# VH-VL binders against q6zmt9r679to764, part 8

Target 1, 86 residues: q6zmt9r679to764
Amino acid sequence: DNLLHWLAEELSEENAESLSSTLPLRRSTIQLIKLKNPDDLTEQIHEFLCFWKKSLPTFTDKLRLLARHLRKIGRSDLAEELKFKW

## First folded at step 26 (VH-VL)

Design bb5
Fold by ESMFold2, last read:
Structure bb5 (fold): chain C 86 residues (1-86), chain A 118 residues (1-118), chain B 112 residues (1-112)
Amino acid sequence: as target 1 above (86 residues)
Amino acid sequence: QVQLVQSGGGLVQPGGSLRLSCAASGFTFDDYAMSWVRQAPGKGLEWVSYIRGSGDETHYADSVKGRFTISRDNSKNTVNLQMNSLRAEDTAVYYCAKFDYYEGMDVWGQGTLVTVSS
Amino acid sequence: DVVMTQSPLSLPVTLGQPASISCRSSQSLLHEYGWNYLNWYVQKPGQSPQLLIYWGSNRASGVPDRISGSGSGTDFTLRISRVEAEDVGVYYCMQYLQTPFTFGQGTKLEIK
C-alpha cells in the first residue's frame, strides 16, 4: 500500500492519463474511480494501481511489471526508484 | 527479434541428471518470467515450471517437485532446468518459453529432447 | 488443479470451411476485476507451440483475423472462419490463472 501511495503522489495528471491508457483496466472501473474522487488526483491514481494489482494472479511479478509500464509512459526515473524501493 | 535457443538435452539412464539451458535475446530478459513445458512422445503439452523475472519465486508441477530446479542468470540472459532423479516418464521434448505476465507463454524455444531409458 | 477439457480431440475439416474447438475449465478462469486467463496455442507439424489467443479473445501479434477466440468463465471457443492448409496442427487451450498451469488434451485439425 505505502509503495503504491508513494507512486501515486509522484505521478502528474498527464501521467495519470497515460496510465489509464496503458494499464489493462476496464473503462467502467476508470470512470468509477474518477467519479468517486473527482478532485483528488493522488487518490485516483492510487485506486487505478490497486485495481490493476487486484486484476493479476498472485504469481505475477507486479512491481517489475509496474516498472515496465512506468518506462512506457516516459517515467523511467520512477521505474528505477521503484526497483530500489522493492 | 525475440529468440530462445535451447541446449543440454540427450540420453540418460534412470536416476541420472541433466541440465537444460535456454539462452534469450531480443527482449529485456528480467522484465519477464520464464517457463518450461514438456511433451512426451505422441502426447500433449504438460507445464513443468515457472520462474519470475527477479528469480525470487518459482513454481513446479507436482510431477517434478523435489527433482527439478528452475533457475535464471539475468546477467547472461539464461534460464536453466536442473533435472535430477530422472525417470522414464520424464522422457519428452522440453520447451522453454518467455512468460509475459499478461499474455502468458508468448515465445517458445525450439525444444530439446530428453530421453530417459535403461 | 484446474482441469481443461477440449472437444473435439480430432477435427477433420474441408479446406475453406469453418472450424470450432471447445475448451471447458473445471473452475472459472475470470479473475475478479480482471480478465479470463485462458490462452489458445497451435503446434504445427514439426514446430514449437505458437500463441494464438490470450485472455480468451485477444489475438496475439501476427495472428490473422479469421482466427478468433470467445467465451468467458468456464466455456471458451476457438474459431477459424475459413480453414487454410497452414492451419493444420494440434490446438491447445491453457489456463494461467493459477499454478499448476494446465493444458487441454489437444485437438488435431486436419484437412480432409
Scores: ipSAE 0.667, ipTM 0.907, lowest interface PAE 1.2, mean pLDDT 91
Fold by ESMFold2, look of step 26:
Structure bb5 (fold): chain C 86 residues (1-86), chain A 118 residues (1-118), chain B 112 residues (1-112)
Amino acid sequence: as target 1 above (86 residues)
Amino acid sequence: QVQLVQSGGGLVQPGGSLRLSCAASGFTFDDYAMSWVRQAPGKGLEWVSYIRGSGDETHYADSVKGRFTISRDNSKNTVNLQMNSLRAEDTAVYYCAKFDYYEGMDVWGQGTLVTVSS
Amino acid sequence: DVVMTQSPLSLPVTLGQPASISCRSSQSLLHEYGWNYLNWYVQKPGQSPQLLIYWGSNRASGVPDRISGSGSGTDFTLRISRVEAEDVGVYYCMQYLQTPFTFGQGTKLEIK
């Protein structure tokens, strides 16, 4: 959770758009989050990550899966940082 | 190309042990979970075990719990199934499978026959 | 444990005709915030199982459009719109919402 907020703070607008496009989230969820947080990109990203995490079964290695997404958007540096922070 | 190449297997007496191995290539191994599924002769598929990409969490079918141990070596791109206290009902073809957290078991190995017989 | 029940267990079909397989789960497979954790597999004669459908309705890579999945919650259907000879095999549904992961009994599709 604190890791997800840290990550939301570290992403540029371009990174955030790329990440939100690649996470498997329902369109209605994405729209709701944007309506609730229209002026706060960091909070939008944090909410995207929280809903994405909630959409996955408990046995899922969510941190490794998140790192895979980060590498895909060109932020391998953040993916490596994630391993140190857990 | 994604490949899973299995080894191990064979004939063993009841109470014996056997170790199955599965070598992965063509994907970033520790990004994915791995699973074992077995199929007794003439029967359907039965899930056996699961291990997360990190290796820190494992799950087992009740029928094998306490007797089988799944493990992985991410430096060698391998997943293994240590089978102890084998019983006749463990006789099956054993498949390893790549487990994508979204798509489930998406790529399967070729299968390895284990026969437990007196 | 989530029990998966397939019907029919044997499905003789005329080449070129549609085929339909039902899978029911003892619990909803629709996870909170979004997805049905239900897959379909085929095991063709002499081969390992192959993924056909994930999340109830998404075709895996290389699966032809004539094979589709539908349903949600506890009731799922695999449909082949026009059966070809290459479709012969045993079809399994599987849930992966929670461990232990469980399969249906299998449906043997054969050409009559």
Scores: ipSAE 0.680, ipTM 0.910, lowest interface PAE 1.1, mean pLDDT 91
Fold by ESMFold2, last read:
Structure bb5 (fold): chain C 86 residues (1-86), chain A 118 residues (1-118), chain B 112 residues (1-112)
Amino acid sequence: as target 1 above (86 residues)
Amino acid sequence: QVQLVQSGGGLVQPGGSLRLSCAASGFTFDDYAMSWVRQAPGKGLEWVSYIRGSGDETHYADSVKGRFTISRDNSKNTVNLQMNSLRAEDTAVYYCAKFDYYEGMDVWGQGTLVTVSS
Amino acid sequence: DVVMTQSPLSLPVTLGQPASISCRSSQSLLHEYGWNYLNWYVQKPGQSPQLLIYWGSNRASGVPDRISGSGSGTDFTLRISRVEAEDVGVYYCMQYLQTPFTFGQGTKLEIK
């Protein structure tokens, strides 16, 4: 998904740690992603987002839920931009 | 404080219609889905309907499909249940519930009684 | 549709003693990349249902630690380590992995 990759690029330097701590991901998944991509923060974030998306039932409004997480970590600017992209 | 205040309900004849309303406060309404659950007198809980935060996707129990319509007005922080072609088996207390995508139905309204009787 | 089966349906318990309620689902509630989509609710006399446990084992806000959930897949248990008078009510498990969302039949907990 182009949208999740765009977001991963926007977060590569600024809020990766905050987002990974607010997304409900299994610790083992987080560690596997970090081991697989030790020097590529953008790819780590992208895989976090992809696994998070896959962990949710199909009836979930995943983009609105993601926007909520972005607001919680202080990135309401990205939350608003995300709404215009979906 | 997260609150769901329900209105509507009452006595209606079989084949009639009724509209239930649920007013939300204390949270960002369009970030959450909403659901309706009913409980017939002396019986357990039965899920009725679900609507996503955006309002773009709805789901219904088979027992009400085609007769009930869930809708929301995000500008007024309300969710509604339009009930048409009512039957005696629709007699129940109806609850609206805030649906958190992780925690499910986490906050419930006070319930409204709907009685379908000749 | 996912069928949820609770046992027992009636649970008289001596004050101060532990209680357990079982819930079984007709199919796994563990999402392949995620969590068990199983909640526990209590409906106390004259009240609306209240969330106790989500994702099989996570305590909802304000729920005392003497109430806990366990299990995975198709077999789940709600435990109250020491029953108090305020625990009287009907307990329901519910799955929300897929629509239609479905509840167990309810377990009526009473002090004997």
Scores: ipSAE 0.702, ipTM 0.914, lowest interface PAE 1.1, mean pLDDT 91
Fold by ESMFold2, fold request of step 27:
Structure bb5 (fold): chain C 86 residues (1-86), chain A 118 residues (1-118), chain B 112 residues (1-112)
Amino acid sequence: as target 1 above (86 residues)
Amino acid sequence: QVQLVQSGGGLVQPGGSLRLSCAASGFTFDDYAMSWVRQAPGKGLEWVSYIRGSGDETHYADSVKGRFTISRDNSKNTVNLQMNSLRAEDTAVYYCAKFDYYEGMDVWGQGTLVTVSS
Amino acid sequence: DVVMTQSPLSLPVTLGQPASISCRSSQSLLHEYGWNYLNWYVQKPGQSPQLLIYWGSNRASGVPDRISGSGSGTDFTLRISRVEAEDVGVYYCMQYLQTPFTFGQGTKLEIK
């Protein structure tokens, strides 16, 4: 959980928009998170990541999958840091 | 272009061993899990095994546990299935498949026939 | 283990007519906060299986929109709105919510 919060703090508004558009979350979940945290970008990102993680079966390599998403949005630096922290 | 090219099949007697290989190209191999699925002649599909991208976690069908071992070499972009103590009921076409954590088995190899017979 | 049951097992269809295949699972495939972990595959004669539908209703890349999936939980349907000659093959549903991953028995679609 601390790892996901750290990541939420490291992402820019542009990164967050890119990430939210590529993470497979239900649209209703995305809307609810934004409604509950309208002025707190870091908390929005943190909740996106938490719901995303909870949506996946236990056999999924969630940290490597997250690193893949970070590379897709142009944050390969964070993808590498994530590998070090896991 | 995503491709999975299989090798290593053949004819073997009961109790024998074979090693199947699957060479991947056109995608970042470590980002995906891999699976093996088999199909006995004239029959449906049966999942055999799964290995995560890192190789740190594997899963097996009960019918093959203890006899088959899935492994991967991420430096060579290969996944392998070591099959020991083979039985007649293991006779099948074996497919390797790229496992996308969202889409499941999305790209399949061409299949390799394994025949276990005296 | 999750048991997957398809119906019908044999499906002769006239060209241009619709076709439907049902798949039932012995337990819900809807993951909490997530999706239905149910896929549809086709295996055309002499070929490897190909992914058609994932998460119950999402078309895989390159799959025409005349092929669709619907349903949730334990009951799923694959529909082909207008059958073409190229649709001949065996169709399988598969669950990947949990290991062991399991397939339905297959439905052989053939042209009358």
Scores: ipSAE 0.700, ipTM 0.912, lowest interface PAE 1.0, mean pLDDT 92
Fold by OpenDDE, fold request of step 27:
Structure bb5 (fold): chain C 86 residues (1-86), chain A 118 residues (1-118), chain B 112 residues (1-112)
Amino acid sequence: as target 1 above (86 residues)
Amino acid sequence: QVQLVQSGGGLVQPGGSLRLSCAASGFTFDDYAMSWVRQAPGKGLEWVSYIRGSGDETHYADSVKGRFTISRDNSKNTVNLQMNSLRAEDTAVYYCAKFDYYEGMDVWGQGTLVTVSS
Amino acid sequence: DVVMTQSPLSLPVTLGQPASISCRSSQSLLHEYGWNYLNWYVQKPGQSPQLLIYWGSNRASGVPDRISGSGSGTDFTLRISRVEAEDVGVYYCMQYLQTPFTFGQGTKLEIK
């Protein structure tokens, strides 16, 4: 997912930690993703986001939901840009 | 502080129309979908319609498809249900509900009675 | 459409005793990559429905810990460890994995 990969590149390490804590992912999934990409934060975030997106029902407004998460972690700027790119 | 306040119910003859409205407050409205659920007298709950946060996608129960239209105005924090070609079997208390994409319907309006009778 | 089947439909309970309600779905409510999209609601007399459980086992805000949800796939259970007078009402399970959202028939919990 190119858009999610872009978002992953825009997030700092601090943002990544905050974001991952807000995503409704199982702990085991998070740990597995980290283990798979121990030295690549961008890929970790990308994997988190891809998995999260896949875990949602089809009727979900995934864009707005992701934007909500970004605002929660203080990245309203990315939330707005995401809407533009989506 | 999260609240849904409904209006627009009443008595109408078969074939008539009504418009229900639900005003939301206390949360970021467009972050959430909205739904309508109805309950016929003495019966269980029946989902009626769903509209996602952006308003660009809607869903309806088969029983109301082609007759009911859900819409929202995110600038006014309102969701509406336009009900046309009403039938006796549409008689029910109608609830608007805040739909969290994770949790489901976590906040409900007070309900409004719609009575379709000749 | 996903058919939701509750049992029992009537549940008389003695105060202080536990209560259990079953909900079965005609299709698995477990999303391929995620959670079980199953809600439990309660409608107390003269009130609007209230969310109790989401994702099959998570308590909604304000829900006491004596109320719990369990299960996965097609079989779910709502449990009240110690029934109180305030628990009187009709309980509904609802799947929200796909539209149309569908409710169980409802279970009327009453005090003996």
Scores: ipSAE 0.914, ipTM 0.965, lowest interface PAE 0.5, mean pLDDT 96
Fold by OpenDDE, last read:
Structure bb5 (fold): chain C 86 residues (1-86), chain A 118 residues (1-118), chain B 112 residues (1-112)
Amino acid sequence: as target 1 above (86 residues)
Amino acid sequence: QVQLVQSGGGLVQPGGSLRLSCAASGFTFDDYAMSWVRQAPGKGLEWVSYIRGSGDETHYADSVKGRFTISRDNSKNTVNLQMNSLRAEDTAVYYCAKFDYYEGMDVWGQGTLVTVSS
Amino acid sequence: DVVMTQSPLSLPVTLGQPASISCRSSQSLLHEYGWNYLNWYVQKPGQSPQLLIYWGSNRASGVPDRISGSGSGTDFTLRISRVEAEDVGVYYCMQYLQTPFTFGQGTKLEIK
């Protein structure tokens, strides 16, 4: 997912930790992703975003939901950019 | 305070039309989907319609497809249900509900009675 | 459509005793990569429905810990550890994995 990969590149390690805590992902899933990509933060973020997206029902407004999460972690700038790129 | 306040409804003859409205407050409206659920007298709950936060996607129960239209105005924090070609079996209390994409219908309106009778 | 089947449909309970309601779905409600998309609602006399449980086992805000949800896939259970007078009402399970959203028949909980 190119858009989620872009977002992953824009997030700091601190943002990634905050975002992961707001997304309904199991800790085991997050840990597995980190183990698979121990030295690549961008890929870690990309992977858990992709997993999160796949975990949602088809009728979900995934864009607006992701934007909500970004605003929650103080990245309203990315939320707006995301809507533009979507 | 998160709340949904409904308006509209009433008595109408078969084949008639009604418009229900639901005004939302206390939350970021367009972050959430909205749904309508109805309950016939003495019966259980039946889902009627769903609309995503952006309003770009809608879903309907087969029983109302082609007759009911759900819409929303995010600038006014309102969701509406236009009901056309009403039938006796559409008689029910109609509820609007806030739909959280994780939790489901976490906030409900007070309900509006719609009676279709000749 | 996913068919939701509740049992029992009528549940008379003595105050202070536990209560249990079963809900079965015709298809698994466990999303391939996620959670069980199953709600429990209660409609108390003269009131609008209110959310009790989401994702099969998570209590909604304000729901007392006496009320719990469990199960996965196609079989779910709502439990009330000690029934109080305020628990009187009709309980519904609902799947929200896919549209159309579908409810169980409802279980009427009454005090004996």
Scores: ipSAE 0.910, ipTM 0.964, lowest interface PAE 0.5, mean pLDDT 96

